# VHH binders against Spectrin beta chain, non-erythrocytic 5 (SPTBN5): the designs that were tried, part 3

Target 1, 109 residues: Spectrin beta chain, non-erythrocytic 5 (SPTBN5), of Homo sapiens (Human) (q9nrc6r3533to3641)
Amino acid sequence: TPTMEGSLEFKQHLLPGGRQPSSSSWDSCRGNLQGSSLSLFLDERMAAEKVASIALLDLTGARCERLRGRHGRKHTFSLRLTSGAEILFAAPSEEQAESWWRALGSTAA

## First folded at step 17 (VHH; from m3 with T103S)

Design n6
Fold by ESMFold2, fold request of step 20:
Structure n6 (fold): chain B 109 residues (1-109), chain A 123 residues (1-123)
Amino acid sequence: as target 1 above (109 residues)
Amino acid sequence: DVQLVESGGGLVQPGGSLRLSCAASGFIFRSYAMGWFRQAPGKEREFIGGISWRGGTTYYAVSEKGRFTISRDNSKNTLYLQMNSLRPEDTAVYYCAAKTGFSWELPTEYDYWGQGTLVTVSS
């Protein structure tokens, strides 16, 4: 009963404090959004079992931005955490990227 | 039981190299990002660098100045630190640590810690 879930690629663009990593490339995960908590899992099996998440993010105060632009991917959005860390995500389609953006960001009631 | 066990420490001459290993057991290693820290006598534990789940992101503290390389082999549940051009000020106990999430530098962000391996660079 997640608000949103699905396969994503992700890339850490900025570290906390806004510093760039020494290297960064796209990786794969399965995302699961429940309310304001986003869980990332290495693969679909771990997501289904809800075991060994690679990240559990509290999105309070975070900003989510649609990026038509790319870092070598289409259908992207970004998530900027209050720490200054920024994670880029790529969805399999533009429709899914839009759905993620709506689910993660502010919404009109 | 979760264990992280560092090995490869010892005495080395200035300018020498060491490769540290961190063997992991009791948890799903590939689901954790990993970090290396060190603590010299009388000093606070210092972040050296980290590596993401599949190695897609690496981050090195500015102070290491390109002398260290972090790598991992998920098939062997092992994290590595290659240290080159060692100096007496690199003398410390070196720790590996495991975390989730996207924050790297603070020890409180790490769930599991090794007991450390001593590296002594003679002066």
Scores: ipSAE 0.664, ipTM 0.827, lowest interface PAE 1.4, mean pLDDT 88
Fold by OpenDDE, look of step 17:
Structure n6 (fold): chain B 109 residues (1-109), chain A 123 residues (1-123)
Amino acid sequence: as target 1 above (109 residues)
Amino acid sequence: DVQLVESGGGLVQPGGSLRLSCAASGFIFRSYAMGWFRQAPGKEREFIGGISWRGGTTYYAVSEKGRFTISRDNSKNTLYLQMNSLRPEDTAVYYCAAKTGFSWELPTEYDYWGQGTLVTVSS
């Protein structure tokens, strides 16, 4: 069972059904991957206390792709859910982005 | 106790403007994305638009036509809906709602709801 935790930026690129938001910008969060579930929190404190997660993503059937040099951030990857929603993530380093991508990829398999 | 309280509704003439507010309490406001819905007499509740946790992302229903703007002030635990160029068909009870996650359009995707505020557009 893959586990991963760390700081991320995220940006909602596509809504369910593949619709585009009217506006979208990068926001910071703390990600916590446990098994097939990715929990997002606004900050590290809230993540540590497991309080008021902003999202709990079911990764079943999801696809994760590395994005290089796109969307105004380095070290990015995308997560597309079965709903058609696509969330972009940016890690603080290339190493962390690779770790997230591998962890999420293994969950989707 | 969780509360969402809409205000600002009332009677307005066609072409007029109105700004609705939604005051939130009893939960961590900034940890929820927010949305506006409305329900006209004899019709289903319909999605108007939504705004993300820090306001960086907004999404409006296709039928919105650019007349409505959603914003929020997390320091005041308040959600806003600016409505311009109002039409009689905008007459409805307007609801604010709070949610988690990245799905926006369905009422079932929202955890908390206000009681609504009535907006009547009539000459």
Scores: ipSAE 0.835, ipTM 0.919, lowest interface PAE 0.6, mean pLDDT 95
Fold by OpenDDE, look of step 18:
Structure n6 (fold): chain B 109 residues (1-109), chain A 123 residues (1-123)
Amino acid sequence: as target 1 above (109 residues)
Amino acid sequence: DVQLVESGGGLVQPGGSLRLSCAASGFIFRSYAMGWFRQAPGKEREFIGGISWRGGTTYYAVSEKGRFTISRDNSKNTLYLQMNSLRPEDTAVYYCAAKTGFSWELPTEYDYWGQGTLVTVSS
């Protein structure tokens, strides 16, 4: 079972049903991947204490794709959920982005 | 004890403007996405719009027609709804609600609700 934790930026690209938000910008979070669930927290302290998660994403049936030179951030990947929602993520490095992509891909499969 | 308290409702003439506030307490406000709903007499509660944790993302129902704007001030634990060009059909009880996650349109998706504030648009 893949596990991963680290700092990320995220941006909601599509809402469920594939709908576009009225506005959307990049924001920061801490991601914690456990099994088929990705938990997002506002910061490292909240993540460490497992308090007040802002989102718990079920990765069952999800698709994760690497993004190259798009959306104004480096080291990006997208996560599309079965709901049609799509969240973009940016990692601090190319190595971390690759690790996240592989971990999320393995979990979703 | 979780509380969401709406205020700012009242009587307004057609074409007028109104700003609603929602004061939150008893939970970590910044960890929740927030939404506005309304319910007119004899109608179902309908989604107006939502805003993300730090305000970077907003999403509105088609019916808002660009007349409504949602914002938040996390330092004050307050959510706002600016309503312009109000119409009689906007008459309803307006509710603020809090939730986690990225799905915002369904009332069942929200964890906490206010008691609502009445907005009446009439000449």
Scores: ipSAE 0.864, ipTM 0.934, lowest interface PAE 0.5, mean pLDDT 95
Fold by OpenDDE, fold request of step 20:
Structure n6 (fold): chain B 109 residues (1-109), chain A 123 residues (1-123)
Amino acid sequence: as target 1 above (109 residues)
Amino acid sequence: DVQLVESGGGLVQPGGSLRLSCAASGFIFRSYAMGWFRQAPGKEREFIGGISWRGGTTYYAVSEKGRFTISRDNSKNTLYLQMNSLRPEDTAVYYCAAKTGFSWELPTEYDYWGQGTLVTVSS
Protein backbone atom coordinates (compact mmCIF):
# COMPACT_ATOMS: atom_id res chain seq x y z
CA THR B 1 0.00 0.00 0.00
CA PRO B 2 1.22 3.51 -0.78
CA THR B 3 2.50 5.85 1.89
CA MET B 4 3.08 9.57 1.70
CA GLU B 5 3.75 12.31 4.19
CA GLY B 6 4.39 15.99 3.78
CA SER B 7 3.29 19.56 4.15
CA LEU B 8 0.27 20.70 2.20
CA GLU B 9 -2.14 23.52 1.90
CA PHE B 10 -5.78 22.59 1.68
CA LYS B 11 -9.03 24.26 0.77
CA GLN B 12 -12.52 22.83 0.89
CA HIS B 13 -14.01 23.49 -2.50
CA LEU B 14 -17.19 21.46 -2.21
CA LEU B 15 -19.21 20.10 0.68
CA PRO B 16 -20.87 16.70 0.63
CA GLY B 17 -23.51 16.69 -2.05
CA GLY B 18 -21.47 19.09 -4.16
CA ARG B 19 -22.55 22.29 -2.45
CA GLN B 20 -20.24 25.26 -2.07
CA PRO B 21 -19.26 26.70 1.30
CA SER B 22 -20.12 30.29 2.14
CA SER B 23 -16.44 31.11 2.30
CA SER B 24 -13.29 29.12 1.78
CA SER B 25 -9.61 29.92 1.90
CA TRP B 26 -6.34 28.05 1.80
CA ASP B 27 -4.97 26.69 5.05
CA SER B 28 -1.87 24.74 5.99
CA CYS B 29 -1.67 21.15 7.16
CA ARG B 30 0.43 18.04 7.32
CA GLY B 31 -0.82 15.07 5.33
CA ASN B 32 -0.18 11.44 6.13
CA LEU B 33 -1.31 8.82 3.64
CA GLN B 34 -1.47 5.26 4.90
CA GLY B 35 -3.15 2.80 2.60
CA SER B 36 -6.63 4.05 1.79
CA SER B 37 -6.65 6.63 4.57
CA LEU B 38 -5.42 10.20 4.43
CA SER B 39 -4.94 11.87 7.79
CA LEU B 40 -4.57 15.62 8.07
CA PHE B 41 -2.95 17.46 10.95
CA LEU B 42 -2.57 21.15 11.72
CA ASP B 43 1.20 20.99 11.90
CA GLU B 44 4.19 18.69 11.67
CA ARG B 45 4.49 18.16 15.41
CA MET B 46 0.92 16.99 15.77
CA ALA B 47 1.38 14.74 12.77
CA ALA B 48 4.55 13.25 14.23
CA GLU B 49 2.82 12.59 17.54
CA LYS B 50 -0.34 11.40 15.77
CA VAL B 51 -2.36 13.68 18.00
CA ALA B 52 -5.54 15.58 17.22
CA SER B 53 -5.94 14.82 13.55
CA ILE B 54 -8.32 17.30 11.97
CA ALA B 55 -9.56 14.81 9.39
CA LEU B 56 -9.33 11.16 8.49
CA LEU B 57 -10.34 10.75 4.87
CA ASP B 58 -11.39 7.41 3.45
CA LEU B 59 -10.14 7.35 -0.10
CA THR B 60 -12.29 4.43 -1.19
CA GLY B 61 -14.03 5.47 -4.38
CA ALA B 62 -12.35 8.87 -4.33
CA ARG B 63 -11.01 10.67 -7.38
CA CYS B 64 -7.78 12.64 -7.52
CA GLU B 65 -6.92 15.08 -10.30
CA ARG B 66 -4.07 17.46 -10.98
CA LEU B 67 -5.12 21.10 -11.20
CA ARG B 68 -1.74 22.51 -12.26
CA GLY B 69 -1.93 26.07 -10.99
CA ARG B 70 -5.64 26.64 -10.70
CA HIS B 71 -7.34 28.26 -7.69
CA GLY B 72 -4.53 30.67 -6.85
CA ARG B 73 -1.90 28.10 -5.93
CA LYS B 74 0.83 26.29 -7.78
CA HIS B 75 1.33 22.55 -7.68
CA THR B 76 -2.28 21.74 -6.92
CA PHE B 77 -4.47 18.67 -7.02
CA SER B 78 -8.03 17.91 -6.01
CA LEU B 79 -9.50 15.06 -4.02
CA ARG B 80 -13.16 14.31 -4.58
CA LEU B 81 -14.70 11.95 -2.06
CA THR B 82 -17.63 9.62 -2.62
CA SER B 83 -19.75 11.98 -0.52
CA GLY B 84 -19.29 14.66 -3.15
CA ALA B 85 -17.00 16.71 -0.96
CA GLU B 86 -13.98 18.04 -2.80
CA ILE B 87 -10.81 19.18 -1.10
CA LEU B 88 -8.13 21.07 -3.00
CA PHE B 89 -4.51 20.59 -2.04
CA ALA B 90 -1.33 22.48 -2.87
CA ALA B 91 2.10 20.95 -2.49
CA PRO B 92 5.35 22.87 -1.97
CA SER B 93 6.76 21.72 -5.32
CA GLU B 94 5.71 20.21 -8.61
CA GLU B 95 7.56 17.03 -7.73
CA GLN B 96 5.67 16.67 -4.46
CA ALA B 97 2.35 17.40 -6.11
CA GLU B 98 3.06 14.69 -8.65
CA SER B 99 4.03 12.26 -5.90
CA TRP B 100 0.84 12.97 -3.97
CA TRP B 101 -1.26 12.64 -7.08
CA ARG B 102 0.27 9.30 -7.96
CA ALA B 103 0.01 7.99 -4.41
CA LEU B 104 -3.59 9.08 -3.97
CA GLY B 105 -4.48 7.88 -7.44
CA SER B 106 -3.12 4.42 -6.83
CA THR B 107 -5.13 4.20 -3.60
CA ALA B 108 -8.40 5.65 -4.82
CA ALA B 109 -8.51 3.78 -8.12
CA ASP A 1 -12.84 16.39 30.78
CA VAL A 2 -14.16 17.82 27.54
CA GLN A 3 -16.49 20.76 28.01
CA LEU A 4 -18.38 23.06 25.71
CA VAL A 5 -20.32 25.73 27.55
CA GLU A 6 -22.69 28.01 25.70
CA SER A 7 -23.64 31.41 27.05
CA GLY A 8 -25.33 34.59 25.96
CA GLY A 9 -28.82 33.23 25.55
CA GLY A 10 -31.86 35.06 26.83
CA LEU A 11 -34.98 36.95 25.91
CA VAL A 12 -34.88 39.28 22.92
CA GLN A 13 -37.53 41.10 20.91
CA PRO A 14 -38.19 40.36 17.25
CA GLY A 15 -35.74 42.20 15.04
CA GLY A 16 -33.18 42.21 17.82
CA SER A 17 -29.68 40.83 17.91
CA LEU A 18 -27.84 38.43 20.17
CA ARG A 19 -24.35 37.01 20.30
CA LEU A 20 -23.79 33.56 21.72
CA SER A 21 -20.46 32.29 22.96
CA CYS A 22 -19.18 28.77 23.37
CA ALA A 23 -16.25 28.23 25.72
CA ALA A 24 -14.26 25.08 25.06
CA SER A 25 -11.97 23.20 27.42
CA GLY A 26 -10.48 19.76 27.90
CA PHE A 27 -9.45 19.28 24.27
CA ILE A 28 -7.30 20.92 21.61
CA PHE A 29 -9.82 23.46 20.38
CA ARG A 30 -7.96 24.50 17.25
CA SER A 31 -7.89 20.89 16.05
CA TYR A 32 -11.66 20.83 15.75
CA ALA A 33 -13.99 22.46 13.33
CA MET A 34 -17.00 23.86 15.12
CA GLY A 35 -20.69 24.09 14.45
CA TRP A 36 -23.85 25.59 15.81
CA PHE A 37 -27.15 23.76 16.08
CA ARG A 38 -30.50 24.60 17.57
CA GLN A 39 -33.49 22.66 18.76
CA ALA A 40 -36.96 24.01 19.29
CA PRO A 41 -39.46 22.19 21.50
CA GLY A 42 -40.89 19.16 19.75
CA LYS A 43 -38.57 19.58 16.77
CA GLU A 44 -35.38 17.91 15.64
CA ARG A 45 -32.02 19.48 16.23
CA GLU A 46 -31.11 21.46 13.13
CA PHE A 47 -27.81 22.66 11.72
CA ILE A 48 -27.17 26.41 11.65
CA GLY A 49 -23.63 26.66 10.39
CA GLY A 50 -20.02 25.69 10.84
CA ILE A 51 -16.52 27.09 10.80
CA SER A 52 -13.23 25.40 10.01
CA TRP A 53 -10.24 24.99 12.28
CA ARG A 54 -8.67 28.38 11.70
CA GLY A 55 -11.77 30.14 10.45
CA GLY A 56 -10.92 30.07 6.77
CA THR A 57 -14.06 28.21 5.77
CA THR A 58 -17.64 28.78 6.83
CA TYR A 59 -20.87 27.13 5.80
CA TYR A 60 -24.39 28.09 6.71
CA ALA A 61 -27.72 26.38 6.38
CA VAL A 62 -29.92 27.91 3.72
CA SER A 63 -32.57 28.77 6.28
CA GLU A 64 -30.41 31.30 8.14
CA LYS A 65 -30.55 33.64 5.10
CA GLY A 66 -27.39 35.52 6.06
CA ARG A 67 -28.70 36.64 9.45
CA PHE A 68 -26.23 34.54 11.39
CA THR A 69 -22.45 34.81 11.46
CA ILE A 70 -20.09 32.29 12.98
CA SER A 71 -16.59 33.16 14.11
CA ARG A 72 -13.97 31.78 16.46
CA ASP A 73 -11.04 32.91 18.58
CA ASN A 74 -8.60 30.09 19.04
CA SER A 75 -6.54 32.11 21.51
CA LYS A 76 -9.58 32.14 23.78
CA ASN A 77 -10.90 28.68 22.91
CA THR A 78 -14.19 30.35 22.06
CA LEU A 79 -16.76 29.98 19.30
CA TYR A 80 -19.29 32.71 18.54
CA LEU A 81 -22.68 32.96 16.89
CA GLN A 82 -23.86 36.43 15.98
CA MET A 83 -27.59 36.46 15.35
CA ASN A 84 -29.29 39.45 13.76
CA SER A 85 -32.85 40.21 12.72
CA LEU A 86 -34.14 37.59 15.11
CA ARG A 87 -37.60 36.12 14.63
CA PRO A 88 -39.96 34.23 16.93
CA GLU A 89 -39.22 31.05 14.98
CA ASP A 90 -35.59 31.38 16.07
CA THR A 91 -36.67 30.49 19.60
CA ALA A 92 -34.74 27.38 20.57
CA VAL A 93 -31.95 25.92 22.61
CA TYR A 94 -28.70 26.64 20.81
CA TYR A 95 -25.85 24.15 20.93
CA CYS A 96 -22.22 24.37 19.96
CA ALA A 97 -20.45 21.24 18.78
CA ALA A 98 -16.97 20.12 17.77
CA LYS A 99 -16.08 17.96 14.78
CA THR A 100 -13.38 16.59 12.56
CA GLY A 101 -13.47 16.07 8.81
CA PHE A 102 -15.20 17.97 6.06
CA SER A 103 -18.85 17.05 6.58
CA TRP A 104 -20.94 19.63 8.35
CA GLU A 105 -24.69 19.23 8.55
CA LEU A 106 -25.44 16.05 10.46
CA PRO A 107 -25.31 15.89 14.27
CA THR A 108 -23.64 12.50 14.04
CA GLU A 109 -20.65 14.20 12.44
CA TYR A 110 -19.84 15.99 15.69
CA ASP A 111 -17.88 14.49 18.57
CA TYR A 112 -18.56 16.90 21.42
CA TRP A 113 -21.59 18.93 22.40
CA GLY A 114 -22.45 21.71 24.78
CA GLN A 115 -25.38 21.69 27.16
CA GLY A 116 -27.09 24.44 25.18
CA THR A 117 -28.34 27.94 25.89
CA LEU A 118 -31.93 29.07 25.52
CA VAL A 119 -32.80 31.88 23.14
CA THR A 120 -36.33 33.22 23.28
CA VAL A 121 -37.51 35.68 20.67
CA SER A 122 -40.76 37.27 21.76
CA SER A 123 -42.44 40.65 21.83
Scores: ipSAE 0.875, ipTM 0.935, lowest interface PAE 0.5, mean pLDDT 95
Fold by ESMFold2, fold request of step 20:
Structure n6 (fold): chain B 109 residues (1-109), chain A 123 residues (1-123)
Amino acid sequence: as target 1 above (109 residues)
Amino acid sequence: DVQLVESGGGLVQPGGSLRLSCAASGFIFRSYAMGWFRQAPGKEREFIGGISWRGGTTYYAVSEKGRFTISRDNSKNTLYLQMNSLRPEDTAVYYCAAKTGFSWELPTEYDYWGQGTLVTVSS
């Protein structure tokens, strides 16, 4: 299974159960996809050292979709987890958003 | 050597305000999302609200109806809970807790817990 890594912005759109948070805005992270697991880190150093991840997401059963510029960013995709949580991601370029979408889609069951 | 230490609890008159602090040490505070919970006598621990790593996401339990504000200061490794318009039913032990990931409400999602600080709203 392929490895994917790179800078992302993210925003929690839905909580588990499909409820909206009280406030949500875009934040930055470094994403690392290994097998069916996506790890998020605050920055490049923590990602390189694989220390203090802010989230470890199991992609089994998740759904990944492209979002063409909604929510205030251009190069976006969403990840809907089986819990009902939904995380929006934005990549630095359209090419990278496509790469993430393809990598995440091929690992989601 | 992980510690979360709540402070600022005490006796408060109904209608008053109180600011709780949660001091963190022994872990990388900025890598954790934080939550506040409370437990009243004879009741189960309940989620009050939470705040993401840099504060971009906040979530307040509907029962709080805008009376509480959660904030954090990563330079001081401190989480805050501002409580306004306090009522006798807010009497409880208040806990701060730290987690990763995007799930907020369940206590089982939190890795580290404070010992709690008692807030009593009386007369």
Scores: ipSAE 0.702, ipTM 0.844, lowest interface PAE 1.2, mean pLDDT 89
Fold by OpenDDE, fold request of step 20:
Structure n6 (fold): chain B 109 residues (1-109), chain A 123 residues (1-123)
Amino acid sequence: as target 1 above (109 residues)
Amino acid sequence: DVQLVESGGGLVQPGGSLRLSCAASGFIFRSYAMGWFRQAPGKEREFIGGISWRGGTTYYAVSEKGRFTISRDNSKNTLYLQMNSLRPEDTAVYYCAAKTGFSWELPTEYDYWGQGTLVTVSS
């Protein structure tokens, strides 16, 4: 199974059921992909210590798409969960965005 | 021990305003998204709104109609609920709750709960 770890920005675009939040802005996190689970942490320290993850996303049945600079960030991709929730991510580089997209796509498929 | 303690409840006149606070301790507050719920007598606990870890995202139930605002101060481990234009039907016990993930509306999505604070709106 694929593994991936790195710094990301994230933004909740849709809530479960496809509804829009009242407000939403980009925030920073550390992502850790293990198997079919994506764990998000507030920062590198928490990720390294494996403590206080802010989210554990089950990627089963999820869809991941490249956004190619949409939503005010470069190197972006979206993750749509089966719940209808959609989280946007931005990687630090195009290469990292491609790596994340491929890893998440492989896991979700 | 994890603790969420609501405060600021009380009796208020219709049309009045009230700000509730929720003081968190015993866990890493900034690592949890937070929500407010309320439960009126004889009714189910209902979602009011939520706020993400650093306040970047907020979501409110349709029923709040723009009268309620949720904010947080991570340096104080405190969650707030500003309530304006209060109505008698807002009378309820108000609860703060902590969660992870990106789902907001169901009580089962929250890990920690306060004991609640009573808000009574009456003339």
Scores: ipSAE 0.879, ipTM 0.937, lowest interface PAE 0.5, mean pLDDT 95
Fold by ESMFold2, look of step 17:
Structure n6 (fold): chain B 109 residues (1-109), chain A 123 residues (1-123)
Amino acid sequence: as target 1 above (109 residues)
Amino acid sequence: DVQLVESGGGLVQPGGSLRLSCAASGFIFRSYAMGWFRQAPGKEREFIGGISWRGGTTYYAVSEKGRFTISRDNSKNTLYLQMNSLRPEDTAVYYCAAKTGFSWELPTEYDYWGQGTLVTVSS
């Protein structure tokens, strides 16, 4: 039973080391937070079957911040990893964004 | 079971262009981010660039200098590298590789590797 799950959009804002990608745009995923680990999947079927995750993120030491509609989406938050990588997320609603932010914040930092 | 097969290598003159392909099978291609690496004779393997799952993020090594373009076609399970303005220094074996996650440059981040295709730029 995950701590939090649901549809998200995501965008890699910074690479490890804090460098910018050559190009970055929003993409879709399903997120599944379990303990200190966030798994991302391309869609609901893959998330439900727990197959072919596109990323497994260790949240130890990570920081999660609300972005309040920056970067072309309204219900956004960021996840900054200790490597310096930063992933932006957008939830379908403000309520979902707050729920993600609280769940990720209690796990990170 | 998993297979990555590069093709399109060969002999090309300085200033020329070449397009490499990387055909994938045995795994869910669209669930992997992809990268290109190369290894020149007598040198260490180096990262050239990468592309995210649906192409929303691209990242090119600084050494690339704007001459290379990475693209993918998930309907064909194929990754591409377009190389322009080729120089003798681009002579190398070129490898495609597949990974998950948000780290790009380290070979240890990649789960699957092709066998490589040789590109020779004559001079």
Scores: ipSAE 0.723, ipTM 0.856, lowest interface PAE 1.0, mean pLDDT 89
Fold by ESMFold2, fold request of step 20:
Structure n6 (fold): chain B 109 residues (1-109), chain A 123 residues (1-123)
Amino acid sequence: as target 1 above (109 residues)
Amino acid sequence: DVQLVESGGGLVQPGGSLRLSCAASGFIFRSYAMGWFRQAPGKEREFIGGISWRGGTTYYAVSEKGRFTISRDNSKNTLYLQMNSLRPEDTAVYYCAAKTGFSWELPTEYDYWGQGTLVTVSS
């Protein structure tokens, strides 16, 4: 069973190697955290059927931080992968952002 | 059956422009981020740029910034590359490719590849 799942918005802040994309804006997804893997899907249907994920991330060695600064969204956290890529996430509520942050922090190692 | 088919290549004079298309079928196009690569004679395949699922993120190789524009139309399952101010060193076979995830530059990150379209920039 997933450790955490739900609706998220996301934005790629850094590319692998820590470089900036040429442009980046917020997009929507459904997240599913199971074990050390985070799967992202475009919508609820794809997430429920577990098909056509847009990303499957191995969280080993990743770092997760709650964000204090505004990025055009409330209730945000970041996920920094060992590759140097950094993805910003926004949850629908502060409670959910804290839940995601705690779940991701316990998984990253 | 997955297919990516590039078109729009051809012979163009230096300083000219071309618009390449990449038509996708056999997979859920909107669930894939897309990239453009090229391979010149005698050289290794190189990353040109990429575009995310709904176009919210774009990334261009530093050397190509400002001359090339990547776009996509998910309703037509089509990826585009607009190339301006073309130079003889842009002569290459151009490939579109599809991937998931957040890594862009490495060919090994891409699941599906087109067969390529030849662009020749010469007088």
Scores: ipSAE 0.669, ipTM 0.831, lowest interface PAE 1.3, mean pLDDT 88

